# Designs tried in a protein design chat: VHH binders against WD repeat domain-containing protein 83 (wdr83). Part 4

Target 1, 315 residues: WD repeat domain-containing protein 83 (wdr83), of Danio rerio (Zebrafish) (Brachydanio rerio) (q6dh44)
Amino acid sequence: MAFPQPRPQAPQLPQHLWRTVDCQQGAVRAVRFNADGNYLLTCGSDKSLKLWSVSRGTLLKTYSGHGYEVLDADGSYDNSQLCSCSSDKTVILWDVASGQVTRKLRGHAGKVNCVQFNEEATVMLSGSIDGTVRCWDTRSRRMEPIQILDESQDGISSLKVSEHELLTGSVDGRVRRYDLRMGQLQVDYIGSPITCVCFSRDGQCTLSSSLDSTVRLLDKSTGEMLGEYSGHVNKGYKLDCCLTDKDTHVLSCSEDGHVYYWDLVEGSLTLKLPVGKAVVQSLSFHPTEPRLLTSMEGRVQVWGAEPEDAAENES

## First folded at step 8 (VHH; from k59y with S99L)

Design m3l
Fold by ESMFold2 at other seeds, look of step 11:
Structure m3l (fold): chain B 315 residues (1-315), chain A 123 residues (1-123)
Amino acid sequence: as target 1 above (315 residues)
Amino acid sequence: QVQLVETGGGLVQPGGSLRLSCTASGFTFSTYWMNWVRQAPGKGLEWLSGISSGGSYTYYADSVKGRFTISRDNAKNTLYLQMNSLQPDDTAVYFCARLPDEWELPYGSFDYWGQGTQVTVSS
């Protein structure tokens, strides 16, 4: 017990390495927080999906059942289910606790690049190199998709679900937003293959990354470009982008081994985070805290806004 | 069985044009990115151009940009390379190649190749 000294105002950005996890999955194609941010998922080129404790950095369970690389995964809001997609052209629904495959869904004609639950986990949405998004019922015994979206002229690289909306990115250079309630579609033309899409936390903007090494922020309602962020390298990899937990900054992976942070409003580079010497392939931002996951080769790293010992003392 | 068959090679004068075709069979052509690669006499392989599975994204090596155009017809399972303004150093065997991992551009490993078609540019 001592009188606390005034502390410098801590930055809101995760830039301090807390943990490195050697996943032993070959290349980690995607890293994802679960809905509450207490667990993380790793998608391995060794065909495995792994679930880890974020706080302890320990492996909790390995999910095996895909015939080729796992390319993306998501956890349900209640932590009871996982979904994953693979180069084997399938989507798998898993029971978290038992590790058993609940459903293995076939129908895509090619690799499945992205997958996510809707908020209630009643539906899984998957996007494939075959140019379709498929919607699968999680609770029925039906093995056919309940909906197929085929508006894209080329492969689907990324998708995100928020409330009644589905956002997709395509190699055809278009970001598409489907209003699932009204059955309507808005198309925003970017002009370069899209690698990742997401919504802003407040739901008013969309963010997209593309192979012209540019991340763009658009007004969701009007399609007006509100921000354009560059300086990183994205020329040939499916790299992730995101917004911080409070929508203050835009982040992007980069082929040069860094994660780039830009001030959302001013567009200026705030931080160039050195992750390593290889392509930073995937990232995920914590839903409510300034905490970042990165993957590079077979390694996942957890980053916080302050050194870990300082953050523990504040709790 | 995966098969890729190139046609359309031949002898052409400097400054001339030639159109190569590659017919694909044994796989779902429309779900793969495709590429053209060439090998000049006594030289190593040179990547030339690639095209996305749906055909909406094309990309080129600097040596051929502006002169060559890649295209595809998924209904006919055929890949094309239109070559204009040919020069003697374009003389090579030209191969079409299948890209198994589209997210390693342009430096990916190809898993299947055609037999090749000879292009000779000389007076």
Scores: ipSAE 0.811, ipTM 0.911, lowest interface PAE 0.8, mean pLDDT 91
Fold by ESMFold2 at other seeds, look of step 12:
Structure m3l (fold): chain B 315 residues (1-315), chain A 123 residues (1-123)
Amino acid sequence: as target 1 above (315 residues)
Amino acid sequence: QVQLVETGGGLVQPGGSLRLSCTASGFTFSTYWMNWVRQAPGKGLEWLSGISSGGSYTYYADSVKGRFTISRDNAKNTLYLQMNSLQPDDTAVYFCARLPDEWELPYGSFDYWGQGTQVTVSS
């Protein structure tokens, strides 16, 4: 008798609400997983940065030191450091355990929209409405950046670092990819203000969202558009986009209170996740599992691919 | 101290043109998105147009698309509004306004305004 062929696994998409966290930070401008996905960061319009346990849903630490809204944050791979950026024009490096400010870096002429460590956490990269990306040494006693990138004609809205590459998005409608090893720059023209950029998990594609309510997937090496995803609303907010943990779907926040999922290859809408009745401003996808964070107003929600009771049986 | 001063208003015939200017001081002009808003006699405020900090992105209310053009000169700290094909219902006080939070709905959240300049369109 013949054995049946293994059936393809159904896509595991986060669509089941596991947890709602009322952050008490005013509006939550950004929500971020840490590198291992066990903790999350919330960036508050009340000037605070908070660290939470994903599994327990409990507040672990509050970081105070910014003078205005916190707009973005990132955690180092070893969980020892955080960086954050703010409308106060600064980038802060924090010690996670003590909650103390290690560095408060000035130099941007305006709001700092985005910040990330490189993989080794030896450098922080920040992007600002002033049109520059600034690179900061995490161990330096000097207050000056080690590099300033000023090719943009308008504000920087988003940046991501992968290995030796830096990807940036600008209001000037361009996605820029810097090869920091070779000192080279490649520019892809989208034509509408960019709100978020990211790399695909396999590193072969770039994804961008823009104020024309369109998310675009480009081949990294050629700049060819491989996919275009629409139906959501993105007209005036810096909304996040991402790819799922296995590059099967494209996600975007939306001003209509949903997170949209599209099949990466077909471009068809797979799921319109109802998060709430206000702008879904930020999202973060778990590095290795089908789990999603969303922020809407002052609330963060954790979404899983299965109902929480089923996930608990794995122990 | 933040200051915004509009100039260039006046009396114009229907179908005519005017160019408004707004001179900014007391802040780093090139790091703020800027907007024009007007108020007709007896009416509420009407948002008209906005421009990004570097000038590469412009956006308009439907009522003025194709007739009005927003621009800026960051070296002179000046915002402009070119108004063409003016009609009597464009009669209003015109204000420039600073947008503090460029990544939210801008139409109700301006933090600084000028005193305004009167534009009157009549035969």
Scores: ipSAE 0.818, ipTM 0.911, lowest interface PAE 0.7, mean pLDDT 91
Fold by ESMFold2 at other seeds, look of step 8:
Structure m3l (fold): chain B 315 residues (1-315), chain A 123 residues (1-123)
Amino acid sequence: as target 1 above (315 residues)
Amino acid sequence: QVQLVETGGGLVQPGGSLRLSCTASGFTFSTYWMNWVRQAPGKGLEWLSGISSGGSYTYYADSVKGRFTISRDNAKNTLYLQMNSLQPDDTAVYFCARLPDEWELPYGSFDYWGQGTQVTVSS
């Protein structure tokens, strides 16, 4: 058989283990890169939030102040502040450098599942099992939310903010996209409890994971389903999904101890990354580099696209 | 004090139906996923069904799927189990249970239970 011109080299995917970190926080409910990807946050069932160096794998600071498990966290664009949310029904705004609580915000009637800053860190958005999203002013002394969104018929599991848009996922099986500038709402019905939502890097698509073990890619403007990705296990856990740094692949956590990679366009499985023998509960993809964080039980692992220098790796 | 009180048990013939109720107090019912479990004579606990805090998601053990229907009325702080096509093997004490962590397998330990209501299926 005659071969055509050489194909361009395929993108490198994070599949080489660089670090394993035993966080000593009980179960790690969420792992997150900070805005520049040089640090990572771990949300512990022991009520702590921890900040780590990605490159060194070393603990930099522990943030204590929540009364129950920490469920999610986010770092501000300028690395000066953190926000976190908890089963204690609160959202906390932290000063990164001092480790002090700047604000502890109450008002949700139940567990707060997700939290994120907007891009300029002027607002924190939180989503709760109480079915509401609450918007909190980070710059004001006020302790009440500046807005409450209560369109959801069941708990909020995930939210993401991009520019003037807010994307939410709910147990009611709906993905909601709010245009906060125009005051408009688009609803896409998936039909199974949503566990995670995100925007594509190019901002033209939304991605959602749900308890029917299916990840779906939708055209943001039309609601048309562009892709459907399955083969993993997501039946009872709030698992993360995401897109790679260049929108080439779709990723999902799985209850079978793997992270699944699918080619975004073809929909075919590209890689089934063995993380361990327990539920892979959370993941985070680097903002600009092919680098992946995973959490499984009390461990976080850092994955790179190429093997780390073997001469300096000590086991 | 958290309290869960089951009612609606009794004696039915095979093929019959019963509707169980569980009245909740002492907590914000609408922010918890709720479950039904049962214990047959001399057996361990068997999970039957669960429902999300808003009521939009329901899920069932294979042994009862298609015969049992879970529902809730958050305005009345009440959980329901409609049981149809009952057979002698469904004889058990039925408990209402509160799930503190809806996102954990195996379905996490229930933190509060009702006293139970007896269901007996016999000809």
Scores: ipSAE 0.796, ipTM 0.901, lowest interface PAE 0.9, mean pLDDT 91
Fold by ESMFold2, fold request of step 12:
Structure m3l (fold): chain B 315 residues (1-315), chain A 123 residues (1-123)
Amino acid sequence: as target 1 above (315 residues)
Amino acid sequence: QVQLVETGGGLVQPGGSLRLSCTASGFTFSTYWMNWVRQAPGKGLEWLSGISSGGSYTYYADSVKGRFTISRDNAKNTLYLQMNSLQPDDTAVYFCARLPDEWELPYGSFDYWGQGTQVTVSS
């Protein structure tokens, strides 16, 4: 480019490649920031979970214990624990520092697609192709779930926990929101298999992606559709979607090798980020900064809003 | 010990209908997405249709959309394919197939196949 692009009036979007990591894990099924955003987790088809330094791009530790592909993972708020889930039908709780398996939790009848800690890491939530969400106590020595949610008519593809709310997406085309303290359930019908769900940062909206190549923003309390975002390709993969750190844009992975950014309010495409020539399987947005992780095949890429030399405040 | 057994094939006149069944054993049927695939004489495999583990999502190849209907009964461990408006070029061996990775549609790698059932559409 001979001349610089116009400077945006809103927070800049992650579009500058900082790092490419060849994970050596086969296909990377999921990539996740840890709670403070300084580390990243990679879930491998080779059955491994790996922890990496975001800034250095270096491997810090490998966690071995799953018998099949690792499909999702999450880090606790204090960086002391990890949880992961797998095609081996288990959820594992790990001690980060020692690398030891604290618990290997069985009970799901099929592949476990998604897992997350609650805010205090006192509970793990897992969702499975068996159509159930299971809640596991991290603090006790008991190995059975403390709660099983079986409202879904098909497999669970995605879940997110915020405060005492649980958001789930199902192949049955429904997004479900549970208030775990009050026992209330709200159901929003999308009509196409859900691939990913998340809350907006302000907690007032839900976002869902589905196999009709459409991402939808809904008002959390009413279920009213506030935005609809398309142009990407999502026809057969469990692709991630998210919102930027300040809720300015909607993002989606795509089967065409790009990450799509839409303006949340206007719904217009802002950026079509070229990641590569294969399916972009997973993404994760930094909790507080404009920084993005993407996975494609066996590679993870770290993206920032400015060239890496300008990002010293991220250390 | 995974076993898939197709039945319901046979000879049918052009424009006719058949319903194929696939009985599953040796695995938890209700936690797998299932598919139908066919192979015409002297030709390669052609994917036809798939169905999610709970049965709520179905998807079809363009060549059969509107004519074929996939369904399942998890209580009976059985997969079905209703085939209508059959024509001579639908003549093939029809297989049911198990999809181990539900998130690579429609051309995912199938890990187990049935032995197939012959469908012949001829006057």
Scores: ipSAE 0.807, ipTM 0.907, lowest interface PAE 0.8, mean pLDDT 91

## First folded at step 9 (VHH; from m3l with Y107F)

Design r11f
Fold by ESMFold2, look of step 9:
Structure r11f (fold): chain B 315 residues (1-315), chain A 123 residues (1-123)
Amino acid sequence: as target 1 above (315 residues)
Amino acid sequence: QVQLVETGGGLVQPGGSLRLSCTASGFTFSTYWMNWVRQAPGKGLEWLSGISSGGSYTYYADSVKGRFTISRDNAKNTLYLQMNSLQPDDTAVYFCARLPDEWELPFGSFDYWGQGTQVTVSS
């Protein structure tokens, strides 16, 4: 006596345009969900950082204080603070509600490509073309970083923090994983300048994109390549990659105006999402729902698994 | 102010070699990607090669791949171009150029250029 085998259902993928937001920030260099996925951040070539409601698509606040383009940003878990980094070589900590600069941190010798809070928002981590990662205390008035990581032989393009681990990508073609509690470092050699890194949702894999137009999934513990995803174009831009909310698919931006989706396990192309006719520079996947943000030129688009009411697009 | 000064040009016979240098000042050299570009008499600009800020990534135009080698010495604020197997059509003014936005290759515009050094390949 046997039960029928359950049929797997196809995962929902964000392929329906919910909203287009013209950000009025020049080029949008990065788009990011906040930790709970209800807000989004846009990093403008006009030197501004903006906070928006995802559901309404409306501007909530503009943060001005950087002297050059804003290249990346992150929100704290409790939505009380933002951090950002810029071509002006600084990292800024902002108070969300007031819009005021809490701290403007100098020390990087060149533009700062990436920034993120740790989970508790007790530190900010920043990565720069100067080849260093710097760790900054969020509540201290200390001007110097509390730690500098200088193992990279070239610029840092991307970083992500998960629990006690820091993942970095470098132009030197290496993905580095630091265990900040134990002081350990694992290095995985990709061989082409890294443009973006992230952890899988289950914490067992790392994902990286590089200038050889290839996204790679590695086993975190061993460094063995588990998947390789190509067909998109990434030859000269710092493009984002990510995993879906349930780790079913791998996504990448592309210079051809699409976002590519691959089945994580099979490696087959599932969807080639037409975003527009220019480089799709940045993307961010919702932490728990099938929702996607994309940026192309000065526009951000919100994508969902189901069509939304047209009235919400007018907000 | 930002200054880029090319040296090492000159007259060389076909099949010969030259090494160009570009000395940088007025900015933090080690945090910029750098490039070589040339202009032959009566022609437009031709991009030749680029190198990342740390030197770990180099890239070349097809016309010079295998013959030219870009390198840098960040301690001396100097960019180099080793040119081998030179031909008469390599005759040009050679410029070093600073790339302000490393993530717009190869479409980025250079923000600072040297005044150039003349290379003449002739028997």
Scores: ipSAE 0.795, ipTM 0.903, lowest interface PAE 0.8, mean pLDDT 91
Fold by ESMFold2 at other seeds, look of step 11:
Structure r11f (fold): chain B 315 residues (1-315), chain A 123 residues (1-123)
Amino acid sequence: as target 1 above (315 residues)
Amino acid sequence: QVQLVETGGGLVQPGGSLRLSCTASGFTFSTYWMNWVRQAPGKGLEWLSGISSGGSYTYYADSVKGRFTISRDNAKNTLYLQMNSLQPDDTAVYFCARLPDEWELPFGSFDYWGQGTQVTVSS
C-alpha cells in the first residue's frame, strides 16, 4: 500500500510533444505562429505555403504561386492576409480566405530570406541576399517598394518588426536597428554571419544567433552584451532563435537535432530538447503561452509545457 | 547561359604559389555565394572554400585552411583563389562552383560549375 503520488510541478517550458505533422511540403524551411497564436504557417521547399489550425491540428489551406522554395512567411494581425518570400526573388501578399495572390512583388535581385508585416499590416518588410530590406505597401495598388534600406554590406538573413522599429541581421556580422519614426539607425557588430534576430518581449533587449554557434543578448539602447549562450551547433544553417513568452529563457535551434534552452539571466543550460536526428531548422514561440513549434526536414512538431491531456484539463 | 571560366593553373614546384581566377557571366554574380572545388586524378570532388555574396564571410576546408585564401571582385564578376605552400597532393583540376542555397554550408549542392583549370605540383 503506497500513498498516491503528488501532482508534479508544472514546468513553464514547452517540452511535451503534442503533435507531429507531416506537412508533405518537402523540407519545411520556416514554421511561424500567426499573431494570435491560433494558426501556424509552414514554408515548403516544394514551393507551397500552408496554413494550419493549431488547436485542431488540421490543414486549412495550401497557397501555391511561388516558383521556388518558400523561405519565410507571416500572417497579418487580423488573420485576413499572409505574406511570403521565396528563392524566386519575390514577395507575395495573399488573401487568406480566397487563397488568391493579391500582389506578387518583384525587385529584389536575389532570393528573399525573410519577410514580416508591421503590426498594423500596412507594410510588408523583406530582406534578401542582395543586401537590401524593402518595404512594400499592402493597401495600395503600387508594385514598387516604398522604401529600400541598403546599409548592409552582405545578405540579409533575418528581420523582425516591433512598433516603429525594424531589427535586421546580416551575413556581414552586424545587427541593425532602424527607428523608422525618427529615421535613425543603430548598428551592433557581432562579427559572425547573423542567422536570426528578435526583440525581447519587454522591448529592452535584442537577441541574435550567428554562425559561430553563439546566441547573444544585447541591451537595445546601449549595445552592451548582457548574455552569451552556447553549447549548440550552428555552423552553416540559418537557424532560428527566440525568447520564451515571459522572457525567462533563450532558445535556439541546433544542427544536432535539439532545441536548446538557456536561463536568460544565469546563461546556464536548462533543457536540451530532443527533436530528432537531423538539423532543427526553424522554431516559433507562441506569443502568450508556453508553446513551441519546431521544424526538422518535413516534420513540424507542436510542444507544450504539460502533456496535452493535462493541459486540456487545467482549470 | 550561366558560364564560369577558370584560369591561372599551371606547373609549380612544392612550396610554390598560384592564383586562380574564375570569371562569371549570365547571372547576377553579386547575389550568389561562390566556392572552389577540386578533383585529383582518379578521385572524387573535394570542396575547398566558399565566400559569401558580399565577400564579408569566408570559410575553408581544414585541408587548406591557412594556405588558401578565397576572395571576389563583384565589379569584375571574378572569384579568386590564392594558393600558397602547394604540395604534390594539391595536384588536381580546380573548379569554381555556384552555390544556390547559402544556408546549408558546406554541404550544399552546387548548381553550376566551370570547365576547370589544371594545377600540377611536382619537382
Scores: ipSAE 0.785, ipTM 0.898, lowest interface PAE 0.9, mean pLDDT 91

## First folded at step 11 (VHH)

Design s10a (from r11f with P106A)
Fold by ESMFold2, look of step 11:
Structure s10a (fold): chain B 315 residues (1-315), chain A 123 residues (1-123)
Amino acid sequence: as target 1 above (315 residues)
Amino acid sequence: QVQLVETGGGLVQPGGSLRLSCTASGFTFSTYWMNWVRQAPGKGLEWLSGISSGGSYTYYADSVKGRFTISRDNAKNTLYLQMNSLQPDDTAVYFCARLPDEWELAFGSFDYWGQGTQVTVSS
């Protein structure tokens, strides 16, 4: 026993299928973890928003009130509220427990592509094909937004909020980062319509996907291009990208039915996960664990880093 | 009532140019991606070009790249197609079309069409 061989490292990437959920919502336009990763939201072309238990794969509640397809949604940090946006040009604030509409906010001149709460859930931020980002006070009875951001020359496709920063992506090929406390704006030119933006977990980088089938990692403070990731297909769909829970890999949906994983530092392809035979429309990575959600057509799949325990299937 | 009206068609000689216009009404033009398609006699529809709602992104079928230029004027609710170096095979009815979902470019499902304008390229 004097010279033990090194133990192989266990896989850290979600690549093992745990569940498939037929959502019965038509096409699932977006799939999202809630803030703690225990629940997931599905946005349906049938105009519904649904909340599910991740661990059990069971439907918990259906939210009805949008007049057209639901395009995006987010849950508040305390799991008490949801927000959603739709082709009906509205943003809805929901009470989770009752399923009732708290506010239905109008003002966008066209479909609303993206929506998110700020960290405290005191504000909702929405981005629209009308080229504006609108900020809505969740506690006010007034119907008007508290702020309108109109710097974009074309539609807004994606937004993310982290602490006091707002990151947006536009069809005009620009990623914009607003410092909401200081009132500053940084613009990074990508040159192709942006489909998704996000922050790295360590807060030092931004990631963007675009219609030139390329995902790009930028240094947040300088705007320097740190990495480019390609090989997937993104030519006509608003596909999601993200970073893993520990910032080790870059992920992207693809029109060829796969989710692509690249090593963040090396830029090399690590895994080409076969999800199915249709466009993988949306993905969401767990906030703290190696667990992935994917949507393809009307189905959502949950992926883990290890095969499911057989004893858990015998309850 | 959504309405799209094409104008600017006519008879031209080979090598000539035309500029087509499409005037939109009954909807918020500036929040839709717009496209040009054509139909030659006895043939199916052929997609030619598209433009984003703000005009910052344009894209073309390979058959017309370098010859045709799409543009829009959102203040006038008007879509344009500048067609250069026309040949007899460009003879067709040209339609403007509204794209209801900008994120389905690969499948090109249009919800409203104009009546079309005839372009005839002949000596």
Scores: ipSAE 0.796, ipTM 0.903, lowest interface PAE 0.9, mean pLDDT 91
Fold by ESMFold2 at other seeds, look of step 12:
Structure s10a (fold): chain B 315 residues (1-315), chain A 123 residues (1-123)
Amino acid sequence: as target 1 above (315 residues)
Amino acid sequence: QVQLVETGGGLVQPGGSLRLSCTASGFTFSTYWMNWVRQAPGKGLEWLSGISSGGSYTYYADSVKGRFTISRDNAKNTLYLQMNSLQPDDTAVYFCARLPDEWELAFGSFDYWGQGTQVTVSS
């Protein structure tokens, strides 16, 4: 007798609410998984950064040192350091275990909207309303940036680092990709203020969201538009977009209280996830599993592909 | 110490044009989105237009789109509003306003306002 082939299975998408966390930080401006997906960071309008256990939903540490609201944060690959940026015009490097400020970096002329470590956490990159990206050495006591990138004609809203590449989004309607190894710059003109950029998981595409309520997927090397995703509302907020852990779907926050999922290849709407009745401002997708973080007002929610009691035995 | 000073208002006939200026001091002008708002006699505030910190993104209320043009000169710390095809119902005090959070476009989000400049459109 012949062996039967496996039946096709539907993609697993996070749509089941596991947890709601009242962060007590005022508005949560950004929510981020750490590198291994076991912890999450919340950036508060109350000037605090908090670290939480994803599986337990419990607060682990509060980081205080910014003079105004925290706008973005990132964790180093080894979980030893955090970086954050703020309306106070600074970037802070934190020691995770002690909670102490290792360095508070000044130089931006205005609010710092985005921050990320490079892959090995030797550099922090920050983007500001002043139109510059600044590169900071994490291992040096120097207070000056290693490099200042000022090609943007308007504020920087988002940045991401992958290998030797830096991707930035600007209010000037352009997505810029810097090849730091070769010293080259590719510019893709979208034509509407960019709110978020990211790389696909396989590193071959870039994704951008903009104030024309459209998310676009581009071929990284050529700039060719491969997909265009709409139907959500993004008219005035800096909303996050991303790709699922296996690059099967595109996600976007929306001003209508939903997270939208589109099939990456077909471009069709797969799921309109009801998060709440206010603007969904931030999201983060787990690096390797179908798990999603959302923030809306002062609350963070954790979403899984199956109901939580079925998933507890998996951890 | 933030100061915004509007100038350029006055009396104009219907169909005429005016250019308003707003000179900023006490802050780094080039890192803030800026807006124009007006208040007609006996009426509430009406948002008209906004411009991004670098000047590359402009947006308008439907009531003025096509007739008004917002611009800025960051080297001179000055915001402008070019008003064309003025009608009597454009009569108002015009204010420039600073937007501290560029990602929220509501009146409650403006943190500093000028004193205003009077524009009167009449035959």
Scores: ipSAE 0.795, ipTM 0.903, lowest interface PAE 0.9, mean pLDDT 91

